VHH binders against q84jc2. Designs and how they scored, part 219

Target 1, 232 residues: q84jc2
Amino acid sequence: MSKMRNLVEEKFLEFYESWVIQLELYLHQLLIAHNNNTMSETELRHLISKLTTHHKAYYTAKWAAIREDVLAFFGSVWLNPLENACSWLTGWKPSMVFRMVDRLRKSRVVLVEAQVKKLEELRVKTKFDEQKIEREMERYQVAMADRKMVELARLGCHVGGESVMVVEAAVRGLSMGLEKMVKAADCVRLKTLKGILDILTPPQCVEFLAAAATFQVQLRRWGNRRHYVTHS
Short names: E, the ipSAE of ESMFold2; O, the ipSAE of OpenDDE; V2, 0.75 times the mean of E and O plus 0.25 times the DockQ between their complexes.

## First folded at step 12 (VHH)

Design pd6 (framework vhh_7aqx_2)
Fold by ESMFold2-Fast, scan of step 12:
Structure pd6 (fold): chain B 232 residues (1-232), chain A 125 residues (1-125)
Amino acid sequence: as target 1 above (232 residues)
Amino acid sequence: QVQLQESGGGLVQAGGSLRLSCTTSGFTFSNYFFSWFRQAPGEEREFVGAITSDSSYTDYADSVKGRFTISRDNAKNTFYLQMNSLKTEDTAVYYCARSPDELQALFEEGYFDVWGQGTQVTVSS
């Protein structure tokens, strides 16, 4: 059981470290593009596509991994304590990205009124979907303390025969429930990210993606420095 | 031989209900993301609703949210669109569609490799 979890963790840790290194390289390209107003629309769209593909690669790997061991994503070993503390259902909280979008209102590439309206509509929709998932998580946590679950926990204290099978089935059911909930949260993340990129112009997309990547990279660096200093 | 076939369309009065079905064959149904689209006379095809392979997420157009519900039955290789509180503006040909990749469907809306032939829904006043 623990050995299988360790293998999933080891493989995803290796994937994630490489994924973050590539994100830092893309961030460098995004910052150059943002500071260079001579880059063509075609060149900007190509760069945006690289970032979109990079995020798709992350969710492809994540969904394969949660199929094997969803619990690896709750308190992930490839994330430092600060990254884990800032996590909402195994990833970034969807509504939080709109704080990065708000920075575009102060940028050189200003948002037009129609974009501001569409972004606010998307924010409201995202917050609604987010709250729906939070209610489902509350129901899940309450169900863990239901009479049937308490009875199954008691049965697990008795060794041998049918009780072992019943407990194993219950644990499998719990993992499947979490897997669906994590995937639902990821779907909200993906739809939110796509929605923002569809509303923004290519220069605004570059600025937004640069802001998001900068936050992710800096959060990791801050957490790693703290961990190193505390550990040493 | 991959096929999607709509059924359940027809004439209904405003305020009424209809349930559309999309029956599929020739592929592993449980692996796919499915969507409903509609096209009114003289207008472009528009998105109505979508459902993930594991039913973990559903999405709807703002115009139908709260009135329509998408669902799937993996045992029957069929997915559905329950249409309640129908309006004359819902009059259209309704199409079901299959997406080969959930991530592409979620990020690259409109990438669908197989479509049904369509079923007519007419809502009278």
Scores: ipSAE 0.639, ipTM 0.852, lowest interface PAE 1.5, mean pLDDT 86

Design pd60 (framework vhh_8fcz_2)
Fold by ESMFold2-Fast, scan of step 12:
Order: structure tokens, then sequence, then C-alpha cells
Structure pd60 (fold): chain B 232 residues (1-232), chain A 125 residues (1-125)
């Protein structure tokens, strides 16, 4: 169990560090594109595609990792304490991304009425899916404190092959429940991201992706700066 | 050999209900995102609903949201579509379809295989 958990953490830490470095390089390209009114629509679509592929690569790696050890994603070793504190079910809270969209509404490239309507419909749907997952999380937490879990905890105090096997099966069941909730949250994230990109024009997509990447990179730097100040 | 066999279609009155079934064989069913798609008379294919391999997430076309429910049973290798409040516009041949990649299925509605002849659903008074 411990060897599997350590391997997952080591492998994902290595992946995540490389993924963030590449995100910073893409952010640089997004900022250049945003500040230059000379890039063609084809060039902008190509850049947007690179970012979409990059995010898909993250979820591909994450879903492989959570299948092996979902608990590694609750208090992740590859994230600093600030990043961990800002997480909702192991990632960004889907509805919060609409704050970046609201900034876009006030930018130089204004949204047309049809886009505003579609974004509001997406916001409502995203919030509904989010609340559904929060109710599942509440049910999971309540189930942890119910009579069956209390009895299972008592069995853990009585050594023996049978008791050990029963406790291990219960822990596996709990991990599977968390894996499903994390995957559900990631599906809402992916559908929200896809929905926004489908509604926005290429220049608006570049601005949105630049804002999102800037926040992610800056949050990491703020958290790392605090760590160096308090622990270095 | 990969097979998907649909059943449960029929004639139903507006406001009625039907449950469609899809039996899967020849592949590891529990690894795949599954879809329901339909083809109304004289029209192209329309994606209806999808479900993740572990039932963690379900998604629906706007036209059916709140009326249809997609369910799967990995032990029985079955996908179901529970249809309620049926409308004449729901008249179509319904197909069960497998998505090759779950992440792609979430980004692209049409990224899937279609098997068999489907099952006919007719909603008329």
Amino acid sequence: as target 1 above (232 residues)
Amino acid sequence: QVQLVESGGGLVQPGGSLRLSCAASGFTFSNYFMNWVRQPPGKGLEWVSGITSDSSYTTYADSVEGRFTIIRDNDKKMVYLQMTSLKTEDTAVYYCARSPDELQALFYEGYFDVEGQGTQVTVSS
C-alpha cells in the first residue's frame, strides 16, 4: 500500500513540475498574442488548441493517478499550502472561473448579447452540477460517522486476519467513493472549460486562458514566497 | 467482437414513459464512456446523453435534460435510458454508442462508435 502511494506521489510530482513549466511557456505565448493585434485567427486557434491539449494531458495523468491513490490529491505534496487551501475537491472550483469571464465582459473585446446569454446559462448549469457534488460530499462525510463506520473502527482495535481484511475492504470502499467524487468534479471542470471556449471568439479565448494561467502561476508563486519567508 | 444490442423501443403516447436497454459484449465495458444518440425521421444523428465509465458523471442534451436519465450497470454490462414526459419530437431510432476515449467524449459529443440497427421510439397520439 505504502510503496504504491509513494510511487504515485513521486510520479505525479515529476509530471506536475514539468506541466507547470510548460504552462508558464504557454502563458508567455498567450500574453504576446493578447498584446499583439497582428496574429491571424488561425494562429490564435492553434495556440488555444495547444492550451486545451495541455489541460487534457493534466486530466489524463490525474485520472490515472487517482485510480491508484486518490488520497494523494487531498493535501498534495506537489502543491504548496496556499494551493492546497484554495482547492475544491482537488482542483479549482468550477463556478469561480466565471469571475475571470466577468473581467472579460469589461475588457476591450466586449461580449455580444448572444454570448452573455449562453455564458449565463452555462454559469447556472455549472452551479447546479457543483451543488449536486457538494451534496454527495456531505452524504459521504455523514456516512463516515454512521453506526457501521463506528463498528468498523472498533473492529480495527481487535487484531486478527479476519478483522484486518474487513478494515482494509472498508478503506478501499472509502477511496473508491472519493475517486468518483473527484472524477465528477473534474468532469464539471472540463465541461465548464469546454463550454466557455465554445462560446468565446479566439481573441476572447486567448484573454480568458491568459487570465486563468496567470492566476494559477501567481497563486503558486505567492504560496512559494510565503514558504521561503517563513521556513527558509 | 464488439457488440451493442438495443431494446425497449415502441409506440407511446405523448407524456408517456419508456426505458431503453443496451447490452454490451466483446470489450471491457467498465472502462468506457457510453452514449445514447438518436436519428429522427429525415434528420441527422443527434447526441442525447452520456455517462462516465464509473457513473461518476452524466450529461444530457438540452432538449432532454430533466426528462431523461442515463444509468449503467457494470456488473450486467448494461446501459439504460429512462425516458419520461415524452414528446412527439422524441420520435427517432435510438442507438447505444461507445466512446473510444472518456476525456474526448466530454469535449466532443460525436466522438463514438454506433452499433446495430437501434431501437425505434414513436411518440404519437
Scores: ipSAE 0.696, ipTM 0.877, lowest interface PAE 1.3, mean pLDDT 86

Design pd61 (framework vhh_8fcz_2)
Fold by ESMFold2-Fast, scan of step 12:
Formats: C-alpha cells, structure tokens, sequence
Structure pd61 (fold): chain B 232 residues (1-232), chain A 125 residues (1-125)
C-alpha cells in the first residue's frame, strides 16, 4: 500500500495475509467448540495445539524477517493504521491479554482459586518484563542520541572516506539493537501466551483463544473499513 | 562433533556464590538457545535457566529467580551461570544444554539436549 516496498515487506505482506485467513478459519472452529461443548478433552487439546502451532509459525516468519530488516515492523505495510496505532514494540502489549482473561472469571467455565492465584502471579511477572524492556528502549534512545552527537563531531573534523565506514557501523548497530528489543518483546508475548494456556483448562483455553482471535480479526476489519471510507 | 564442557563447580557454604562456565564447540553457537539444567542427588533433571541466541531474553525457574544470572558470550562461545545466595537445595551436578529450536524452547520448557559431563556444586557447611 506504500509507494515503495522492499523485498522483506512484500514477502511478509503475502505471508501475513495468508496467515490471517487461516486464523479466521481457526476462529470459526474455536467458536463451534466453545458454543457446542460436545468435544472431548483430547479433541479440544488438538484444536488448541493447532492455534499454538499457527502462532509459532507467525513468530518463525517474523524473526526471519526482522533479521533481514527490523525497520519493516515499525511501520508495517501489512497492517492498517488502526492496527499500527494499537501496537507496542511491533505487536500486542502482553499485559493487555489479562483483560480478556478477566472476562473468563464470569464465563460458563469458572476459574478455581488456584488458577486465579497463578494468573495474578503471571500478570505481575508480565508487567515486570514489560517495564524492563521499556527501560532498555529508553537507554537505547539515549545511547542513539549520544552516538549521533559523537558522529556529528567526527564528521565536522573529518571529510574523508573513513567517515563512510563510521556511519555504516552506526547504522548496523542501530538495527541490531532494535532487532534484539523486538525479539525480547516477542519472547515476553510467547511466555505470556504459554503461561495462560498452561494455567487454563482446555475449555477455558478455547474461550480465551476465541476472544483473542476475535479481537485481532475485528480490529483489522474496523481499521480497513475506516481507511476505505476515509480514502474513498 | 558437538561438545559442551562445564566447569566452575565446587564446595561452597550456604549464602555463598559460584560462577559456572560452559565452553561450546562443534556447532554455530550463536544460533542456539542455551540452558542450564541440574540433577540433585537421587533425582531427575531440573531446568534452571535459559538464554536466547542473541541474549535478547533470559528466563529462570522460580526456585532460582533473583539469585542466578545467565550470561553468554558468542565471540568466546561461552555460556555462564552466576549463582548467588546459594542454598543447600542448590546442591547438584550442573549441565549446560542446547535447545534444537529456539522458538520451541520459549514455548516448551525442558526442550533441550544434555551432552556434557557436568560440574558438581555442593552447598554445605
């Protein structure tokens, strides 16, 4: 949708569109399982495994792509403006999923006291990990400003070919730092998702995954409609 | 030939500190999630800590969180475990272990291969 796109952006856009279509198909299966309550525990675990594998496929593709061009993920061409506006470090904010978990406390499948305690412990740990990453991002931004000032000072005193190597090294360092930060955020996302699924029973996992997938699909549809109407 | 060589163990008093080292060879170390695991006397393997290939994320078992720190040096092909506030319950043979797939290691704890001889840590008076 942007005027110019690089190869990484084009390839990931194609991947993401297919990935979202498959997510919608899995959402349909989750909603049937949730509403009918006729599936065995083994069948529910198999469905949960399909969703887990699907999310792992996303991160496999994402980590390959950020290794090539991490900047593609900060203004993603495969996401509409609303999806981009709701992103925290190139994806969903881990602690926000606990709002969906809180809804389960009032659902058909009641959370037992032991689950409530474990979910609260996980929530606290997730927020701590988020704050750690936010502090690292702040340090990165401060260091970037210091590096720019040093680079400007060097370039002011030297106009030779050696300045090209210094600039290239600085840009490489910038990209590597961002890649590590994005990967750290994704690790918190994966650990939070795993933690929730490990605490919940199979019916509760289905309800949680259905809620998460519904929100993701609807956010994309809402953003696409708004952009279409405004652009048209 | 994949090799992992652990060192740095010893006898230490409760509340003490030790730094374990693991030297890796025979594979592209910088591509792999690395773990520390331990085996207490008469018990099975217990996962202790893990670190991503690029040090972007570290994870710890609840029993060691806040007391142990995992660090890696990809240039030296080393992974370290800095242990503080050691307890008698920390007595074990410590192994470093490679995870076959990094993303799987984050989603499934205990997804690792142990190949070294280990290093003995004994915490007692």
Amino acid sequence: as target 1 above (232 residues)
Amino acid sequence: QVQLVESGGGLVQPGGSLRLSCAASGFTFSNYFMNWVRQPPGKGLEWVSGITSDSSYTTYADSVEGRFTIIRDNDKKMVYLQMTSLKTEDTAVYYCARSPDELQALFQEGYFDVEGQGTQVTVSS
Scores: ipSAE 0.709, ipTM 0.877, lowest interface PAE 1.2, mean pLDDT 86

Design pd62 (framework vhh_8fcz_2)
Fold by ESMFold2-Fast, scan of step 12:
Structure pd62 (fold): chain B 232 residues (1-232), chain A 125 residues (1-125)
Amino acid sequence: as target 1 above (232 residues)
Amino acid sequence: QVQLVESGGGLVQPGGSLRLSCAASGFTFSNYFMNWVRQPPGKGLEWVSGITSDSSYTTYADSVEGRFTIIRDNDKKMVYLQMTSLKTEDTAVYYCARSPDELQALFTEGYFDVEGQGTQVTVSS
């Protein structure tokens, strides 16, 4: 229902604003850790764990919200137009984080050959998973144009109990398909993040997470300041 | 009571195929991430594969990727492991396992709260 959709959007907007504020606080801690060589491995691992838990909290809230109204995430009111323009299937494109990983090669702590090999293997796997999801999106869009969907659209022009029930069932089916694709994309995001963090040392993890958080925070600030340049 | 029952194990030649089944009962199967885990003779438990509650995502250990496929049927409360191109090193007791939290399962291999009794797979010439 429309009323339930508006409630989902309002609740997630409230959640997201708080989540971003906490992300900025964690970013300050990551930048301090990156510039300070006195932190122990245990302290660095604790900070990395805080960021990982923070990202998991986001997906916990998102998956609850998409179960109620997945379409809210294909035109998110909690994101500015620039953030929405940079989204791939309701979030960041997993393979794009490897551009941030490339910056680590110019870091104070050089990546060893074994790490470079594992990161390249992860990059290839991530791209493969992305392409699989994109093929599923293509199949979904083709299915929307098949004979059954065309007939359901025709029936939707008639006001009646039987037509209403058939159209509602079709809309629920479409939403379930989108929910699965969004969840698949989020699983690839989570596995890519975990893979990178497992390959990197704690100081490299801090640098990577700081770069990622910086980009996310700056993208939001740029979009909010340049609202007159971008359109929905 | 919560129960997982595996079946489909047996003797198969190298290069052969086999399909394992796991029947779940006593819980809302469609809410849980499900896994396949194996224990080779004289070795510890090795995680093999996992599948999300809605089949939106599947994940595999490097040793089986491209050869094994995990599938689930929520209406039948079943999870399956389709094994192809079997190797002698795939010889093990295979267990079906439930993960208590789906998000955490994506980050932690071996994150289970319920396991079945197992089914023996032997790959030999």
Scores: ipSAE 0.729, ipTM 0.887, lowest interface PAE 1.1, mean pLDDT 86

Design pd63 (framework vhh_8fcz_2; at its last look DockQ between E and O 0.01; V2 from the best seeds 0.00; counts 0 for: pae O 7.2 > 2, placed apart)
Fold by ESMFold2, look of step 13:
Structure pd63 (fold): chain B 232 residues (1-232), chain A 125 residues (1-125)
Amino acid sequence: as target 1 above (232 residues)
Amino acid sequence: QVQLVESGGGLVQPGGSLRLSCAASGFTFSNYFMNWVRQPPGKGLEWVSGITSDSSYTTYADSVEGRFTIIRDNDKKMVYLQMTSLKTEDTAVYYCARSPDELQALFETGYFDVEGQGTQVTVSS
């Protein structure tokens, strides 16, 4: 049988299931707006606002949960193995979203030169922020590999009460560092999302949000079905 | 009673450096996203920089990125702005400001409350 989940994992699983269902409902609205241009600009802005509010609600719940147990977000029980395998620091990789924008440009979305320039500037800034976080993660891994800390953690398995306190201190230190890195990554995700939505027009924002939601829903659908695409 | 007291301004030549300080009191400082905001002569407020409650993320206006660094010390309830490579365009009254909701602040650079007197920074030959 599967192992018991802790309270944080159980609560976030329930939250995430309902959050994804609501995302699918918003996707339906985005696809209607995306495919037939039936909405006014005011209506499009309202729909865009609903999507950004929905994404902010995810991070509100996530940040509350990581304060209690950040490790739950590394190999999450509410994600299938494919979704977990695609995660970068507990979520989508900010720089990869620009590949989605590039695909949209090649098919349906026409961007003026000024938008293209601003998007490239944002892409460079986003990549720089990602690399900074990756370097901090590397430094953290080196610090955790310090021989003294490793030895003390190992001794906790062989000695009683005082060794437990040393092991707990090491685990607390790891969790605090991971929480900070996860929050930094989430901040880059939110600023990148905002940056893209500020550069795009409302119809273009709807196309982008539809593509992003479609990808997320399809990744979940494919991973849950365990379907492997064959090329034969 | 909420108070934000800015200091550290002054007259400096182009290319010079200054460090601004902001002392906070009357609220739980460690719960708030903190900002630096400036008012150039004859202009409205411009957002300059922000920092999350735990210093996990810092963000800057394009005009100051690479030259300014925001820092906070939650134990001392202080926020700082380390300014380098100063330009005449940086001349302004500088204010620190808090944002009531941290996630909203990441989405809106204008989401802040100015409560202090500010500190004057003048960059001139």
Scores: ipSAE 0.495, ipTM 0.797, lowest interface PAE 2.3, mean pLDDT 84
Fold by ESMFold2-Fast, scan of step 12:
Structure pd63 (fold): chain B 232 residues (1-232), chain A 125 residues (1-125)
Amino acid sequence: as target 1 above (232 residues)
Amino acid sequence: QVQLVESGGGLVQPGGSLRLSCAASGFTFSNYFMNWVRQPPGKGLEWVSGITSDSSYTTYADSVEGRFTIIRDNDKKMVYLQMTSLKTEDTAVYYCARSPDELQALFETGYFDVEGQGTQVTVSS
């Protein structure tokens, strides 16, 4: 079968390309701030606020798009194959950002013991929330293979008004379930990001956000230039 | 007229259970993030729990995690707080509260534009 890009995919592709360009501009500002000790706490907080607003804009656009077509986010056309391979429930895996936080322990702006304790508590909670969603996704996938779904799929192979309506209702139900799971995963992402930013000082926030943005931008560049992707 | 009406409070012994209810009217309930907040005697407001518009995500204050469960029924326009293993420290007036923006509610606890009248919960032997 041949699938043409739908309107949701086209609109989100345009949005995402612009969003990534702006992320690269913010990354440049974060790197300047990290290497320059002349910025005030107020200036650093303003920069951090720009990044959090930028990420919230992404989720605003994403949630509008998944209401229209959640399946567009499974195997996204605006992401290259490497970005898609690194995706967990249509986005970054929340617990993995703690590896970026671990680098802060080696900087001159070292984490104090109280911060280390709070970050560990947040890491444990984030992992617990991830596992809960993974169990929901597993149940969803198992339900796809149960006798009722198989029977509905068989009915969809036959032309008939009532069979068509029953199958369409089932597909809508499946999409609503996926939308709810994607939104749950995004909520964990947002809470994890906010939690880290609340624990860290402004200079540490800048370092963390710079590391995260660098990884995201580099992953996109590596995947777009296949000669730079390691095949081992 | 936008309104939130709480019920279900009362006197309960330590270790007991209560279910609080909140009836919403005057707005499209299914579009809003909903919260439970409480005010213990002589203290300020403390956020307790929150739930997304579609029940996709729930969140709790550390003090109540594992003991309280927030539930919503969009068809009935109701939010519930199931409280178990109640402690004397849970004594408070409990309020239902609406958040004006769901994404912002996930970033900031205490982001409310409407609160109810409250229902008193007293945990005492």
Scores: ipSAE 0.741, ipTM 0.891, lowest interface PAE 1.0, mean pLDDT 86
Fold by OpenDDE, look of step 13:
Order: structure tokens, then sequence, then C-alpha cells
Structure pd63 (fold): chain B 232 residues (1-232), chain A 125 residues (1-125)
């Protein structure tokens, strides 16, 4: 039996499809800005702001959704298998963006020494934060293999009483923990993104954001082609 | 080995048209974002146009927008640049270049591996 999508999944799917469409539009603008070099700094900053606002909207919606059902995001039905395979705690891995930054440098984007230093510092910090979160996740995952797990295993045998209560409590506890971890991961994502944008010049920001958006959009498109799925 | 062979250049008067061709070999052509870049006399390489692997997206430098059209044929492993309304400032050696990463190719307009000899385009009255 295929998993039936719940209301949270359906709503977020709709949201995400719309969100991605808008992202593609912004990507187009970013690419124009990047390639034409005709926009003023003010205009570039405005464009950057639109993108950051768009991302903020995503996380706003996400956090509202995970409050209702965080587990929906660990089997994100709005993502194709390729996208899911590349996901770390329900989103992009923060440290991945530094690969994009590195790529920018390889593309002969000139970063001053001060920028390079700050980016490296941010990289280290981001990695540290990722590891911290991963350790916490491991803790939660391992913790499932306790008495509560035994109760879960017995659920099919005993449908009432203390066992059910224990299972429910366990699931709630796990969900709360997962929500916490997801939010923490998102915070690292956002901090990393902001950090990078603060270090880069407006033109560099545009290029970076274009890279990020391109990666996201192309990953989705490739995944859809591979799995014969079309999303909005 | 990667080979890109440009052709189609020549001498043309302002307002004229040329069609450049690039024959690619030595790599999986259909997996790469392809570009045209050019090097004007006494200047560095500048990006001109790009096209995604599946031709779903094309992009152009502002200086050539509306005048140039990039097309590719994955079956033939060819990329083309139709140039119209040519200007004197379009004079350059034109190169075909692949982007190293298809997923990130759309934003990478500053780095190109120029493998071919290029084709000279001269716009002069």
Amino acid sequence: as target 1 above (232 residues)
Amino acid sequence: QVQLVESGGGLVQPGGSLRLSCAASGFTFSNYFMNWVRQPPGKGLEWVSGITSDSSYTTYADSVEGRFTIIRDNDKKMVYLQMTSLKTEDTAVYYCARSPDELQALFETGYFDVEGQGTQVTVSS
C-alpha cells in the first residue's frame, strides 16, 4: 500500500510547488542580474532581499507545518527521491553551500583576503554546528531502542492499557525531539546563508544565490526526469 | 580528450550576421552546460552566451542580448551561435566552452576552459 498523504503533506506540497515556481522566477532574475551587470548596487540589494524573503517564507511555512507533523518532513512527499537523497535533516546540508562558494572562487570570483578568512571561519563554525546536531540526532535515534521500542513492538499484540499510553508518549517525545532538531538544523542553514551573504559583495551574493537556486532547481528537474515525475 | 572546434567566423560589416559552430567531442556533451565566450583584441575573455544541457534555458550577456542566439544539438554534439546586427565591438576570437558543472553552470560566467583554437570574428566597415 502506498502511503496516503495526510493534510499536512498535501498543504505543504501545494505550498512547495508554488514556492519552487517563484524560486525559478527569482533564479531568472538572478541570472539576468549576474550576466548583465547593469543593475545598481541598490537594485542588487533589493533582489537579494527578495530572495532572502522568499527563503524566509519557506521556513515560516515549514515550521508551521512541522509543528503539526514533523514526521511528514522525514518522508517529504513533495520531493522526488533524488532530492530526498540529498537532504540532511529535512533540508540542504549547511556545509554544502561552501562547496558553492568554492566553486565561485574557481569561477574566478575575486575574494579579498578578509572575505576568505571570514568564509573559512564560517565554514568551521557551520561544520561544528552540524556535528553537534548530528550527535543529538544520534542520541534520539539510539534512545528509541529502549523500553519504548519494546512497547512499540508489542503494539500489535496489546491494543490497550499502559502499552498504548507508553507508545503514544514515546511518539510524542520523539516528535518533539525531531522538531527541535529540524529547527536547529534550519537555524544553522539560515545562519550559514546569512553569514555568507554578509561576507560577499552584492554582485557576489547574486552569483551565490543564483548558484544555490540553480542547484536546487536543477536537482529537482533531474530527479523528476529520472523518476518520470513532473512537479508543477 | 576534450575537444571543442569552433568555426564560422569571418569578416563582416556592421549590421551583418554570422553563425558560429562548435563541434564537441571527448566528453558527454549532453551533460554539460555550453557557452560561447570571446576575447576581444587586447582584452580578456568575456562570457557571451550559455545554454543548458537540455536547451531549456538560454542566457546572454547584456551586450549581445537580442542580437545573438545560442542553440545546441545534443545528437550532433554541436553548439551554435547565431549572431545578428553585429557591431565593431563584437570583434573577437570566439570560443566554445563547457561549464564544469551542469547543476551550477547557469551562474558560472567567469570561468571557462578554452580548449579550442577559437574562430575569429571581425566586424569592420
Scores: ipSAE 0.015, ipTM 0.258, lowest interface PAE 7.2, mean pLDDT 87
ESMFold2 (binder alone), look of step 13: mean pLDDT 85; pTM 0.881

Design pd64 (framework vhh_8fcz_2)
Fold by ESMFold2-Fast, scan of step 12:
Structure pd64 (fold): chain B 232 residues (1-232), chain A 125 residues (1-125)
Amino acid sequence: as target 1 above (232 residues)
Amino acid sequence: QVQLVESGGGLVQPGGSLRLSCAASGFTFSNYFMNWVRQPPGKGLEWVSGITSDSSYTTYADSVEGRFTIIRDNDKKMVYLQMTSLKTEDTAVYYCARSPDELQALFEYGYFDVEGQGTQVTVSS
């Protein structure tokens, strides 16, 4: 038992483990559907809806947790070091999913010209939204450093209960700024996912979701193997 | 009682600008995703724009992107729609609308539980 983890970290760790197990089960269903040419449009839409609902459940839990402790999502204890190294603002980088979409163009499922045009428009918009958030994060880090230096100077020169209140206010401000940026990044993720699913046909959606889930599951497995330390 | 009251509509010439306001009352405004929707003459409702509870993210219909800006003031319980480069096709009754769940609002167009009374915008030369 570790006493170093806070309650938000412990609760989200339990949630995330269960969420990943369910993702692997949905991945299995997606792979079966991808190889099954007899599944109806209604059946494919139902499967796509299950995945969409599953991802929404993740963001529902995440947004509740970041209101309590956004810092738990930076260097998360429920992610292995490889997953943490590959994250962008506490999650997947939205523009990276277009590389998975590009692989669809090389498969038997051919994208029509109208879809290619809409995907390129979405890619440009997604990249623009990412760059805007990255600039906001850079400004935040500069402001955070300046504020912390001022607070540290005050703490060294002024002794008493007044310094406690100033530090608490600064920490609250830092957390609120990070919460807003994480939420903005998640909104870009959700809109990018929605946009891709709206452009693609149901069979193409299944192939895309299978590719995305495969990468997520595989990245976790690669990182988890590294955690098993053995001596010869 | 939950209420949304729009104002600021009027007659403007093509290329003109107009600012719509929506005053919210009867609920915790700062917890909700807010929308602007419109109904052109003889047409159905068309979603125009949305904004998250904390203004962290804004989203627009393709037809208005780059021309309209959605803004909110949680202290005043107001949401605004700044319209520029207006076209005759923008002629409609504009409604302010509340989404019952913020996350769902990002995935589902027309997910509203409260709508306002509307304000008429007419773009004509």
Scores: ipSAE 0.701, ipTM 0.868, lowest interface PAE 1.3, mean pLDDT 87

Design pd65 (framework vhh_8fcz_2)
Fold by ESMFold2-Fast, scan of step 12:
Structure pd65 (fold): chain B 232 residues (1-232), chain A 125 residues (1-125)
Amino acid sequence: as target 1 above (232 residues)
Amino acid sequence: QVQLVESGGGLVQPGGSLRLSCAASGFTFSNYFMNWVRQPPGKGLEWVSGITSDSSYTTYADSVEGRFTIIRDNDKKMVYLQMTSLKTEDTAVYYCARSPDELQALFELGYFDVEGQGTQVTVSS
């Protein structure tokens, strides 16, 4: 492993820990807004804007990091094993958020038919985009197993200047392919999040964001608790 | 000086195809999300399609999804719009536009700050 790769992991770990702490603070604000119903629509929109800006900051940092070392995001050191096990292409699976939208059906502010229709249309579009990326991943896996790649793997076991250069070029190409797939997945995540927020009213957006943040925070706590039992 | 120059428009029959081109200069093209937008006669500006800086993701307006394809070539500083199954409703002046922020462009439909000179597309019998 190179020093550059270690620096990327260390830098993103520091970023992510701070980012999660701030997410927990926003979650507290979302829960207060949801439970008390004392905030104006303008205040709710401002809170929703803080959350969307916070998520955009995550993707800004992530895309900078994957340009340097995309493999750091497959089995990330800043995530516990449970968080890593639940990842789809280095993050949340876009279609999973529609399960969180189902919670709104039992909320104090119910979805109207027009919203249900738009959410279903968005769900179908999101599933289609996921399938496109999954097919690209399958093609990537096939390319990894092709005759040329098998030969490069053999050459990598025989130390030589020419073989090393050829292997390094192939690995670089594979990393670039993964970077594009991860970025494509993140674009679907951003589009799905934006689409849901555009369909929902501000109180429904607050409830949705609270549910999403609660799941993320709880998944981290459950995974960390399991680690404590193992390492105690 | 930032410059975007569109070309490839013309008269085409319904069901026909056209390929629009946009040549960019005066900025780091490979860092920008690029858009195609159009203005039909007597109507406002309509966003048509967008593409990420590295071609990792493309997005389309509902009215053109499945019929149009956006492509870019960063080495040539070009963005293209391949149009198929053209309809009379596609008649418009087509503009190339860059987005100031790629993440914001993905988050907000039609977020762009620079428009080119335009190229006229007319779909009629």
Scores: ipSAE 0.654, ipTM 0.857, lowest interface PAE 1.5, mean pLDDT 86

Design pd66 (framework vhh_8fcz_2)
Fold by ESMFold2-Fast, scan of step 12:
Order: structure tokens, then sequence, then C-alpha cells
Structure pd66 (fold): chain B 232 residues (1-232), chain A 125 residues (1-125)
């Protein structure tokens, strides 16, 4: 019997490690572009396109993997404990990126009033979509403790025939429900990222993407090496 | 043969409701992001709404948000557009459209490879 879960985890671990290495290379290019006042708008748009393609490649691989084993993404083996602790429904929380944009605005990015208005509208919509998903997750968790699920768990203690088939169908139903919620969360992430990039100018996009990539890379490094003291 | 067939259009008064239907055939419907788009008289195509292959996510144009609801039934190979609080500016030919790539559809409104024949919606007194 092949362990499909181990194969999915192994495959995605290899993918993710490679994906992060490429993200670091793109981060280097973003930092060079940010400091180069001679780079054309066409060249900046090409670099932004490389980053958006890179993020889409992540979701392509993720959605293929969650179809096989969505549970691999809850407490992922390719993420360190700090990265896992910071996860919201198997990834970054969409509304957190607005805090990054706000910090960028105060330090380096000169946003015009029209951009500020559009970013606020996007933030409100993103928070609304997050709350819908959080309510679905709450309903899912409550349903897990429901009378019907408890009775099904008892049935799972019996060996053979019809009992095995009924338990397997229930487990598939649970996985499909989680897959749908994870995909919904990823759709909000993709729409939030696209919305921000559509509102920002190419130089502002480069600075935003550099800030986001820097945070992701540093969070991974901090969690892997733990050179800092933690006070709880 | 990939086919999309819309129905349910008609004449309705402002503030009224209509439900449009789109029947899909010739492809694995459950693998595709589906859209509703419209063409008002004398204007270009306007993207209205989209839904992921598994109904996990729906998206709407600002002009219809809160008034229209997109729904799909993969077993019946149908996509629907429930329209409420209709306005005269909603008058258009409505088309069902398939997106070739779901991730790209989420990134670009109006990314389609197949479009249906259309159904006319007229909102007037």
Amino acid sequence: as target 1 above (232 residues)
Amino acid sequence: QVQLVESGGGLVQPGGSLRLSCAASGFTFSNYFMNWVRQPPGKGLEWVSGITSDSSYTTYADSVEGRFTIIRDNDKKMVYLQMTSLKTEDTAVYYCARSPDELQALFEAGYFDVEGQGTQVTVSS
C-alpha cells in the first residue's frame, strides 16, 4: 500500500524549497529595480509579471496537492513552527498586506488620494470575504462535533464491509469541505494581491513586492535558526 | 463541440427580478471557471460576474454587487444569474462565457475562450 499523504508532502516540500529559492532571486531583482532610476516602465512591468507568474505557480501546485491531501496543508511539514503559527487557513491572512502597504506609504511610497480611496475600498471587501470564510470554518468545526459525526466515529470502530465504506465516504466529504474552504481563502489572497497591484504604479508595485518577499524570507529564516530570544 | 446556451431573458420593470440560465455541453464543465458578461445597446462587452469550478468563490462587477447572485450546478452542467433590483442600465444582451484558466480568470476580469449566443434582458416601464 502506497502512502499517498507521504508522497504529496514529499513532492510539495521539494516544490516549496525550490519556489522559495526562486523567490529570493526575484527579491534580489526587485531590490536592484527599486534602486535603479533608469529602469523603464516596460522593464518594471516585466519584473512584476515574473513575480505574479511565480505566485500563480505556487497556487497551481497547491491546488493540485490539496486535491490529493488537503490535510497536508494544516501544519505543513515544509513550513517551520513559526511559519505555521502565523498561517490563516493554510496561508497568509489577506488583510495583513494592507498593513504592509500602510507602512510602505508612511516611509517611501507617495500615494495619491485616488489610490488611498481604492485601497480602502479593497481592504473593506477583503475583510468582508475573510469574515465569510471564518464563519464557514466555524460551522465546519461545530459540525465535526455534531451528533451525526459522533455516531459515524463510533461506526468507524467496527470492522468490515458497509462500515468501512461509510467511514471512507465521510472522510472524503470532510476533505472536500476543507479543500473548498482553502481554495476560497486562496481566491481572496489572489484577488487581494491583484487588486493592490492594479492600484499601485509599477515603481510602487516593485517596492510592495520587495517588502512582501523580504518579510516572507525573513520569517522563514527567523523560525529556522531562532537566533533571537522569545518572551511570552 | 463546446456549446453554451443562455435562456431566461425578457422584459421586466425597474425593481424587478429575473433568473438567467446557461446550459453547457461538450466539455468537462466542473473543471472550468464560468462567467456572465453583458453588452448594453451601442456599448462594448462588460464583465458581470464569475464563479470558480467548485463554487468556492464568486466575484462581481461593482455595478451589480449586492443585486446579482451567480450560482452553478455541476451535476446539471448549469450556471445561473439571479438578478434582483433591476435598473434600466442593466438592459443588455447577457452571455455565458467559459474561462480557459481558473487562476488567470481570478487575475483578469473578462478572460474567456468560449462565449454563448446570448439572451436579451430589457428593463423598462
Scores: ipSAE 0.720, ipTM 0.886, lowest interface PAE 1.2, mean pLDDT 86

